# Designs tried in a protein design chat: VH-VL binders against Pleckstrin homology domain-containing family G member 5 (PLEKHG5). Part 20

Target 1, 101 residues: Pleckstrin homology domain-containing family G member 5 (PLEKHG5), of Homo sapiens (Human) (o94827r584to684)
Amino acid sequence: QLLLEGSLRMKEGKDSKMDVYCFLFTDLLLVTKAVKKAERTRVIRPPLLVDKIVCRELRDPGSFLLIYLNEFHSAVGAYTFQASGQALCRGWVDTIYNAQN
Key: E = the ipSAE of ESMFold2; O = the ipSAE of OpenDDE; V2 = 0.75 times the mean of E and O plus 0.25 times the DockQ between their complexes.

## First folded at step 15 (VH-VL; framework fv_denrakibart)

Design w5 (from v5 with light chain S62E H98R; at its last look DockQ between E and O 0.75; V2 from the best seeds 0.75)
Fold by ESMFold2, look of step 15:
Structure w5 (fold): chain C 101 residues (1-101), chain A 118 residues (1-118), chain B 113 residues (1-113)
Amino acid sequence: as target 1 above (101 residues)
Amino acid sequence: EVQLVQSGAEVKKPGESLKISCKGSGYSFTSYWIGWVRQMPGKGLEWMGIIYPDDSDTRYSPSFQGQVTISADKSISTAYLQWSSLKASDTAMYYCARFDYEWGFDYWGQGTLVTVSS
Amino acid sequence: DIVMTQSPDSLAVSLGERATINCKSSQSVLYSTNDENYLAWYQQKPGQPPKLLIYWASDLEEGVPDRFSGSGSGTDFTLTISSLQAEDVAVYYCQQYRKHPLTFGQGTKVEIK
């Protein structure tokens, strides 16, 4: 079920910024961080259900916004991700969209 | 193996400038923050600030804002702490440490003792 | 600013007995998004730099003996050493990293009685 994986820079709120490694499956997105030698990875956020994600490419190069919705369609999480380039960023946004459909 | 290696001990006079260093190895230097922590003799730990070396995004404790400069040179995996004019009250041990918003300060340098006296 | 207050300031415990250190924050360090408490514990042995023991209030850092454990949520936290060893003589610090400025507790010195 793995559709895409890779390194992204994740921002939350005004302060938090970190490099993460994301795994996109057909039904969920995992946000992880490597534990030591990248032999093991740890999930640092609850799995994000793909059908509750709203994803939007930003004007900033290589960046996209991910909003996580509850069952009432209210935002309960907001993340800014930065990929290493615009093409990779579009790849993430498109793959998430395709997984929803 | 993640390592943070700090520059050696310093003995200075009040009014002198100083720049101490912290060199990171064994990990992606640009993927983590480097923080500076002061420990005055016989006292506890005080957070001074952090820097994200990739883009030089720098955050200071209000107690140290304007008193020190935190910088980094990512091309040599090194962070710096700098004073333009040292005071006797700057006498302390200074640690650099790798910071991550999920795991806190997970790796620490050996410390740099700075002594500022007459 | 979140003020971190530890108790006691010093603690003497017999070898092999339980040591308990308390830490109270002036504001919650819970992040509701992932329900994790952004609270760390550090050990500083004499003449050494601090060492991370616990992050997320209760998660043991790799290589830390399992006699160390952390508990609590929100504003009240404890570090427990289930069976004190001679090498556990140190000053222990709690630290919040939920909000800026990042702040440490004043420290708790643990000694063998």
Scores: ipSAE 0.659, ipTM 0.896, lowest interface PAE 1.3, mean pLDDT 93
Fold by OpenDDE, look of step 15:
Structure w5 (fold): chain C 101 residues (1-101), chain A 118 residues (1-118), chain B 113 residues (1-113)
Amino acid sequence: as target 1 above (101 residues)
Amino acid sequence: EVQLVQSGAEVKKPGESLKISCKGSGYSFTSYWIGWVRQMPGKGLEWMGIIYPDDSDTRYSPSFQGQVTISADKSISTAYLQWSSLKASDTAMYYCARFDYEWGFDYWGQGTLVTVSS
Amino acid sequence: DIVMTQSPDSLAVSLGERATINCKSSQSVLYSTNDENYLAWYQQKPGQPPKLLIYWASDLEEGVPDRFSGSGSGTDFTLTISSLQAEDVAVYYCQQYRKHPLTFGQGTKVEIK
């Protein structure tokens, strides 16, 4: 089931910054981007399984860190997401956390 | 419609300063990078740098680091490229272009010709 | 830096014939996370700014004729014009945007034979 959706600014590493549209389901998080000059959306990253996500709010208001773990509980990915406000940011983090429990 | 409109051609002398502009319209200016690309006469494309107008995060090519300054004024959806002291070797066409880390440079300005000669 | 090398430097092709341009990167531009190649092709007609043709090595930019196609992965890429048209006379550039600094190929001039 879809739990949450919305626009976020995504940072991946040092050389990346873009606006994305994310869909959070009970079991996975999809990172999508609007296709150029089209009304369709494209998945631009592999689906992130909710049970393998570690999220933490950052000191920067409105931003949270997403660490993705592999089957050995080692970090294999790191994303920074920025919401339009602290409340929305917290909403994303809390919803992910609740989906994990 | 997405458009990037650059300032007009420039004729300068060595040692003079210059600031050219690139105005974006038809999209969220603060949501995409703006890049500058140099093309010397009869030559290929050279990436100079990119700037994210929302927070002015700027990345330079090592070849252009310290040689030029890239800036932006998001209040008027305009990006800038400037020199403190021009050289004859700066003679070239300069393009601004919208950059996306997933699609590349998808929209380009018409170019600004800069001629530097004594 | 990732060096982009195109071949040939110039190409003359008869109208209606296939034009093939190759681009080689000194390092892989494949992103293992999503298995996409961060490689773009641009067309620059005389007196005009460059125009994006293809992104992610093989995805056609909207509005671009389907006679254009991109293929390849890792370090070897190809731009193909299946049937060259008069309006296709231009210089074509490949460009990697996998890592900084962003780098272009030296360009391939396509002319009508």
Scores: ipSAE 0.843, ipTM 0.952, lowest interface PAE 0.6, mean pLDDT 96
ESMFold2 (binder alone), look of step 15: mean pLDDT 95; pTM 0.962

## First folded at step 16 (VH-VL; framework fv_denrakibart)

Design ctl (from v5 with heavy chain W33S Y52S Y101S W103S; at its last look DockQ between E and O 0.49; V2 from the best seeds 0.00; counts 0 for: pae E 9.7 > 2)
Fold by OpenDDE, look of step 16:
Structure ctl (fold): chain C 101 residues (1-101), chain A 118 residues (1-118), chain B 113 residues (1-113)
Amino acid sequence: as target 1 above (101 residues)
Amino acid sequence: EVQLVQSGAEVKKPGESLKISCKGSGYSFTSYSIGWVRQMPGKGLEWMGIISPDDSDTRYSPSFQGQVTISADKSISTAYLQWSSLKASDTAMYYCARFDSESGFDYWGQGTLVTVSS
Amino acid sequence: DIVMTQSPDSLAVSLGERATINCKSSQSVLYSTNDENYLAWYQQKPGQPPKLLIYWASDLESGVPDRFSGSGSGTDFTLTISSLQAEDVAVYYCQQYHKHPLTFGQGTKVEIK
């Protein structure tokens, strides 16, 4: 079931900021990006299983940290996502949290 | 409209310092890195380095490490390339370009011609 | 460093005919995470800056004519102009943006026969 979708700005590396469009389902999060000319959407990350995600709001308004854990509960990925506003950011974090419980 | 406007042509002598600029407009400057590319007369494109204005993270090609300095002033959406001491071999066209991590260099400046001769 | 090698160095093609440029990388530019090849093609006309044509090896940049296409994966890539036009006379460069340092091919000059 689709729980939430929308535009976010994603930062993974030191010098990377990317506009993405995310789809949050009950069991997974998809990170996609629009293809320029073809106006199509491409999945740019492997599906993130919701039960392996840890999210926390950051001090920077509208931003949250997403940590992805492996089967050993070790962090294997970390992303900073920025929403258009604090309310929307909180919405993402809360929705993910609720999906986990 | 996305635009990168570079500073004008330069004529210098060996040993002189130089700082050229690249101003971005029409987009969020801090959302994209700016790269510098050298093109010597009649030669191909050479990646020199790249800078992330927002994080002030800068990376250089090994060939240009220590030879130039790349910087940025996000308050005026401008990136810079500078030499402390020019050489004749620095004579070339220098391009700045916006780097999209997904597509590469999608927008380019018009280039700055640098001529170094005694 | 990833070395990019283009072939041929120069190519003369009749108007309306197909032009094919090859690019080889010394190591794979395929990113296993998203299965994308971080390979771009640029066009540079005399006295002009380079122009992005193709990214992710096969995606056409906005505003670029459909006669341009990119193909390949891993280490071998091809830029194709299906029907060469007069305005296509230029030097073409491949470039990997998979790993730093970013590197360009040496360029291929395309002329009209």
Scores: ipSAE 0.021, ipTM 0.717, lowest interface PAE 5.0, mean pLDDT 93
Fold by ESMFold2, look of step 16:
Structure ctl (fold): chain C 101 residues (1-101), chain A 118 residues (1-118), chain B 113 residues (1-113)
Amino acid sequence: as target 1 above (101 residues)
Amino acid sequence: EVQLVQSGAEVKKPGESLKISCKGSGYSFTSYSIGWVRQMPGKGLEWMGIISPDDSDTRYSPSFQGQVTISADKSISTAYLQWSSLKASDTAMYYCARFDSESGFDYWGQGTLVTVSS
Amino acid sequence: DIVMTQSPDSLAVSLGERATINCKSSQSVLYSTNDENYLAWYQQKPGQPPKLLIYWASDLESGVPDRFSGSGSGTDFTLTISSLQAEDVAVYYCQQYHKHPLTFGQGTKVEIK
């Protein structure tokens, strides 16, 4: 079931930021980007299992960190997301937390 | 219509300063990085550096670190490339290009020819 | 730094024949997280800025004729023009955008034989 969707700015490591459109489902998070040709959207990262996400707001306004864990609880991915505002950022973090319950 | 419009050609002498511009239009300027690429006469393309206009995060090629300054003024959707003291070896065509981290340099400016000669 | 090496430096191909350009990177440009190769191809005609042809090694940019194709993975990549046209006379560059500093190949000049 879809819980939340919306536009975010994503950064992985020290790479350049990019515009993404995320879909949070009960069990997974999809990170997509509009494909310029045909104006379609494209999944650009492996689906992230909600149970393997560690998520925390950052001091920078509107930003949160997402760490992706493997089955041994070792970090295998790290992403910084920026929402258009602090309320949206908190909404993402809280919705992910609630989905993990 | 995405466009990058660069400032006009420059003829300079060694030791002079110069700041050239790249104005983006037709897209959200702060959503994409702007890279600068040098092409010396008869030579290939060289990446000089890149700036994210939203937070001014700037990265330089090691070959150009300390040689130029890359900056942006997001209020007027403009990126800049600047020299404090030009050398004859700076004679080249300079391109700005919009960087999409998933598709690369997808839109390019028309280029600014900089000629540095006595 | 990831060094990009193209071969050949120059080639001449008859109209309607296939042109093949190779690009090797000194390190893999495959990002294992999304299984995409961060490799682009650009065309530069005389007196013009470069034009993006292909990104992610094999995806055609909008408006690029389908006679252009890209292939390869990891460190070895190929640009193919299946039937060379007069307007394809240009210098072609590969470029990695996997890691900073971003780096271009030295270019391959394609001419009509």
Scores: ipSAE 0.005, ipTM 0.675, lowest interface PAE 9.7, mean pLDDT 88
ESMFold2 (binder alone), look of step 16: mean pLDDT 95; pTM 0.963

Design x1 (from v5 with heavy chain T30S; at its last look DockQ between E and O 0.83; V2 from the best seeds 0.72)
Fold by ESMFold2, look of step 16:
Formats: structure tokens, sequence, C-alpha cells
Structure x1 (fold): chain C 101 residues (1-101), chain A 118 residues (1-118), chain B 113 residues (1-113)
């Protein structure tokens, strides 16, 4: 069941920054990008299982941190997402939390 | 429809300053990196650096850090490469190109030939 | 820095024959998070800017003829032109975009024999 979708700016590691389009379902989060010359969307990261996400709003305006854990509870992914505003950012964080509950 | 149009060829003397431009159209200019690539006569491609026009976040190749300035003005969809004091060894073709961390350099400008000689 | 080394530097191939270009990186360009190789191939025809052919080592850019293909993983990569055409005379570059600084191979010139 789709809970939330929208554009976010994704940062990974020290250098990577790009605009992505995310779909949050009850059980997973998809990170996608358009294939520019095609009218198609591509999933660019493995689907993130909602119950393996650790998510926290950051002090930077409109930003949140997402840590992805493996079955051994070790971090295997770290993402910073930026929404277009604080309200949208809180919406993402709250919706992820509620999906885990 | 994505296009990158660069400023025209330049003939300069050593010690002169120069600023060349790259204007993007047909896409959301501020949401993609613009990179600069040097090609010396008869030589290969060299990455100089990239800029994210939305916030002017700029990353340089170590070989070019301190040698050039990369900047952008997103209000006119334009990126710039500039030298404060040209050297004869700066003689080259300079390309701008749009960069994405998933797709690489997917669109290229036509190039700006810079010739530096007395 | 990840050094990209191409072989051969120059290649002469008869029209309609297969051309093969190798690219070797000094470090892996495989991103473990999504298992994609962040390796691109560019074509530069005489008097023209470079053109993207392949990204993610093997994915063909839109509008590129399907006689072009990319393969390999980790540190060893290959660009193949299955049947060389006259318009394929160019210099070909591999490029990694996995880690900064972004780096190109030295280029391989492809000519008609």
Amino acid sequence: as target 1 above (101 residues)
Amino acid sequence: EVQLVQSGAEVKKPGESLKISCKGSGYSFSSYWIGWVRQMPGKGLEWMGIIYPDDSDTRYSPSFQGQVTISADKSISTAYLQWSSLKASDTAMYYCARFDYEWGFDYWGQGTLVTVSS
Amino acid sequence: DIVMTQSPDSLAVSLGERATINCKSSQSVLYSTNDENYLAWYQQKPGQPPKLLIYWASDLESGVPDRFSGSGSGTDFTLTISSLQAEDVAVYYCQQYHKHPLTFGQGTKVEIK
C-alpha cells in the first residue's frame, strides 16, 4: 500500500548529490530516477525494507537521515534526504515511523 | 532537447585573465552538476571539476584545484570556467558537460578552443 | 585516485569486423550497495565533442546503435563494436565515476584497416 511519494534530494557519502523520486509503501521504500531520454523510471537502489530503517530528522532545514540495517543489525546504507520544506520532511519521517509501528 | 552552448573561441596572451561560459537549456539547470573537461591538442580527456548550480557546491580535480575557478549563475542557466592568469600550457579545447552520479556525463557542449601564445 | 588504463592505444579493423577495447581500473568501480559498476564509455569523432555510449558498464545510452556493447565488472571492462561501420572511426574513452577524482582512460583510436 502506497503511503507517501515525492521528490527528494539524496546525498550519499562525501560527494554524491542528486534528485530522486521516492515511493514509500507499508513494507518498503523505493528510490527511483527518470531515465532522461525515456519516459521511464528506474529503481536505483535495492528496495529498503521499512522495518530495517532507522530514520531521524536533522537540524538542517528539511533534511532527514536514513540508516539501513542488515539482518545482523549492522549499518549497510546511509542516506541524507532533503525535502523541499520542513513540513514535507517531517511528513516523511513521521510516515516512516508510523509504518514501522 | 537538452543543450549546452559554450562561448566562442579565445586567443589570449600569457598573463591575461579569461572567463568562458556554458549555457544549459531544455532541463532543470540547477538540479544537475555541470563539469569541465580539458583536452590538450592531440591529447585525451581530463576532468577539471564539477559544480552543482543550485547551491554552488564545487568539486575540483586535485590537478586543477587553485588553477581555475568554476562558478555558476542559476538565474541565467550558465556555468563558468575562469583563469586569473593564463599560461601557454592552458592552450586546449574546454568542454562543459552535464553530470549525474548515476548516468555520468550524458550531454556535452560544443567546446571552447582557448589559444594562449605571445 | 583510480587510474584507468585502456588497451590498445590504437586499433585498425576492417569494415564489418569486430572491434574490442579493454579498460582496466586500478581499483574496483563496483558499488556494493546496488551491485552496479560506475564505468562509462564515450565516443569522440574527429572535430566533435565526446558522446556518452554506455553507463553502468553495460547499459546502452538512448540513441546509441546496438552494435555497441559493454561488459566486465570490478576492474576489467570491455567495449565491443560487433560490426564496424565507417561512422565508428573515433577515439573511445572509458571513465570511472565511482570515486573522486573522476578519471578517464587515455583513449583508444579506432581506424578502418
Scores: ipSAE 0.685, ipTM 0.913, lowest interface PAE 1.4, mean pLDDT 93
Fold by OpenDDE, look of step 16:
Structure x1 (fold): chain C 101 residues (1-101), chain A 118 residues (1-118), chain B 113 residues (1-113)
Amino acid sequence: as target 1 above (101 residues)
Amino acid sequence: EVQLVQSGAEVKKPGESLKISCKGSGYSFSSYWIGWVRQMPGKGLEWMGIIYPDDSDTRYSPSFQGQVTISADKSISTAYLQWSSLKASDTAMYYCARFDYEWGFDYWGQGTLVTVSS
Amino acid sequence: DIVMTQSPDSLAVSLGERATINCKSSQSVLYSTNDENYLAWYQQKPGQPPKLLIYWASDLESGVPDRFSGSGSGTDFTLTISSLQAEDVAVYYCQQYHKHPLTFGQGTKVEIK
């Protein structure tokens, strides 16, 4: 079931910054990006299982940290997502949290 | 349609300052990196730097750090490359191009020829 | 810095024949997170700006003829033109965008034999 979708600015270990479009389902989060001229969306990162996500709001308003854990509960990935505003950011974090419970 | 239009050719003398421009259209200018690439006469492509117009986050190639200044005015969808004091060795074609960390440089300006001679 | 080295520097190929350009990176440009190679190929015709042909080492940019293809992984990459056309005369560049600074190969000039 799709719970939430929308544009976010993503930062990760590659020292990159770009706008992505994320789809949050009950069991996974998809990170996608629009493909120019093709008018289609491409998944650019492996699906993130919701039950392996640790999500926290950051001090920077509108931003939240997403840590991805492996089966041993060790962090194997880290993303910073920025929403257009604090309310929307909180919406993402709360929705992820609710999906985990 | 995505387009990058650069300012016209420049003929300068050593020691002069210069600021060339690159105007983007057909897309959200603030949401994509814009980069500058130098191509000296008869030579290959050299990455100079990129800027994220929304917050002016700028990354330079070590070879060009301190040699040029990259800036952007997102209100008019324009990026800039400037020199405080040109050298003859700055003679080259300068391209601006939209950069995506997933796709690379996917759209290019037509180039700005800069000629520096005494 | 990741150094990109192309080979050959130039080649002449008969019309309709296969053209092959190699590109080696001094370090792997494979991103372990998504198993994609952050390697692009560009075409630059005389008097024109470069044009993106291939990204992620093997994905064809929109509008690019399918006679162009990219292959390879890690540090060794290849651009192939299956059947060279007259309009393919150009200089081709590989470029990594895996790590800063972004770096280009020195270019390969493709001409008609």
Scores: ipSAE 0.695, ipTM 0.928, lowest interface PAE 0.9, mean pLDDT 95
ESMFold2 (binder alone), look of step 16: mean pLDDT 95; pTM 0.962

Design x3 (from v5 with heavy chain D57E; at its last look DockQ between E and O 0.80; V2 from the best seeds 0.74)
Fold by OpenDDE, look of step 16:
Structure x3 (fold): chain C 101 residues (1-101), chain A 118 residues (1-118), chain B 113 residues (1-113)
Amino acid sequence: as target 1 above (101 residues)
Amino acid sequence: EVQLVQSGAEVKKPGESLKISCKGSGYSFTSYWIGWVRQMPGKGLEWMGIIYPDDSETRYSPSFQGQVTISADKSISTAYLQWSSLKASDTAMYYCARFDYEWGFDYWGQGTLVTVSS
Amino acid sequence: DIVMTQSPDSLAVSLGERATINCKSSQSVLYSTNDENYLAWYQQKPGQPPKLLIYWASDLESGVPDRFSGSGSGTDFTLTISSLQAEDVAVYYCQQYHKHPLTFGQGTKVEIK
């Protein structure tokens, strides 16, 4: 079930910055990007299982941290997502949290 | 259609300042990096730096750090490359290009020829 | 810095024949997170700006003829033109965008034999 979708600015350990389009389902989060000239989206990261996500709002307004854990509860990925505003950011964090419970 | 249009050719003398421009259109200018690439006569491509127009975060190649200034005015979808004091060795074709961390440089300007001579 | 080295520096191929250009990176450009190689190929025809041909080492850019293909992983990459056409005369560059600074190969000039 699709819970939330929308544009976010993504930063990760690769030291990149880009706008992505994310789809949050009940069980996974997809990170996609528009493919130019094709008018379609492409999944650019492996699906992130919701039950392995730790999400926290950052001090920077409109941004939240997403930590991805492995089976041993060790962090194996870290993302910073920035929404267009604080309210939307909170919406993402709350929706992820609710999906985990 | 995505387009990057650069300012016209420049003929300068050593010591002069210069600022060339690159205007983007046909896409969200603030959603993609703009990079500058130098190509000296008969030589290969050299990455100079990139800028994210939305917040003006800029990253330079170590070879060009402190040698040039990259800036952007997102209100008019324009990126800039400037020199405070040109050298003869700055003679080259300068390309701006849209950069994506997933796809690379996917759209290029037509280039701006800069000639610096006494 | 990741150094990109192409081979050969120049290549002459008969029309309709296969052209092969190699590119080696001094470090792997494979991203472990998604198992993609952040390697691009560009074509630059005389008097024109570069044009993106391939990204992620093997994905063909929209509008690029399918006679172009990219292969390889890690540090060794290849651009192949299966059947060289007259309009393919150009200098070709590989480029890594895995780590800063972004770096290009020195280029390979492809001509008709």
Scores: ipSAE 0.783, ipTM 0.941, lowest interface PAE 0.7, mean pLDDT 95
Fold by ESMFold2, look of step 16:
Structure x3 (fold): chain C 101 residues (1-101), chain A 118 residues (1-118), chain B 113 residues (1-113)
Amino acid sequence: as target 1 above (101 residues)
Amino acid sequence: EVQLVQSGAEVKKPGESLKISCKGSGYSFTSYWIGWVRQMPGKGLEWMGIIYPDDSETRYSPSFQGQVTISADKSISTAYLQWSSLKASDTAMYYCARFDYEWGFDYWGQGTLVTVSS
Amino acid sequence: DIVMTQSPDSLAVSLGERATINCKSSQSVLYSTNDENYLAWYQQKPGQPPKLLIYWASDLESGVPDRFSGSGSGTDFTLTISSLQAEDVAVYYCQQYHKHPLTFGQGTKVEIK
């Protein structure tokens, strides 16, 4: 079931920054980007299993941290997301938390 | 239709300043990086740097850090490349191009030829 | 810095024949998170700006003819033109966008034999 979708700005590592479109389902989060056709979107990261996400709102308004864990509880992905406002950011964090519980 | 339109050719003397422009249209200008690429006469492509126009965050090639200034004015969808004091060795074609960390440099401007000679 | 080295520097190919261009990176351009290689190929025809042909090492950009293909992984990559056409006379560049600074190969000039 789709719980939430929307545009976010994604940062990875030291340098990478891009606008993405995310789909949060009950069991997974997809990070996508539009390709050069009107109806096409492309998943740019492996689907993130909701139960392996650690998610935290950051002090900067509208930003949250998402850490992805592997089977050994080691971080294998770290993402900073920026929503268009603090309310939307909290909505993402809360929806992920509720999907885990 | 995505377009990047650059300012016209320049003929300058050593020591003069210069600011060339790159105007984007047909897409969300603040959603993509703009990069600058130098091509010296008869030579290959050299990445100079990129800027994210929404917040003006910049990344420079070490070879060009401190040698040029990359800037943007998002209110007019325009990026700039600027020299404070041109050298004869700055004679080259300069391209702007749209950059994304997933797609690379997918749209290019027509180029601005800069000629620096006495 | 990741150094990109192309071979050959120049090649001449008969119309309708296969052209093969190699690109080697001094470090891997594979991103382990999504297993994609952050390697692009550009075509620059005489008097024109570069044009993106391929991204993610093997994905064809929209509007690029299917005679162009990319292959390889890690540090070794190939651009293939399966049946060379007259309009394919150009210089071809590989470019990594995995790590800063972003770097281009030196280019490979393709000519009609």
Scores: ipSAE 0.662, ipTM 0.909, lowest interface PAE 1.7, mean pLDDT 93
ESMFold2 (binder alone), look of step 16: mean pLDDT 95; pTM 0.962

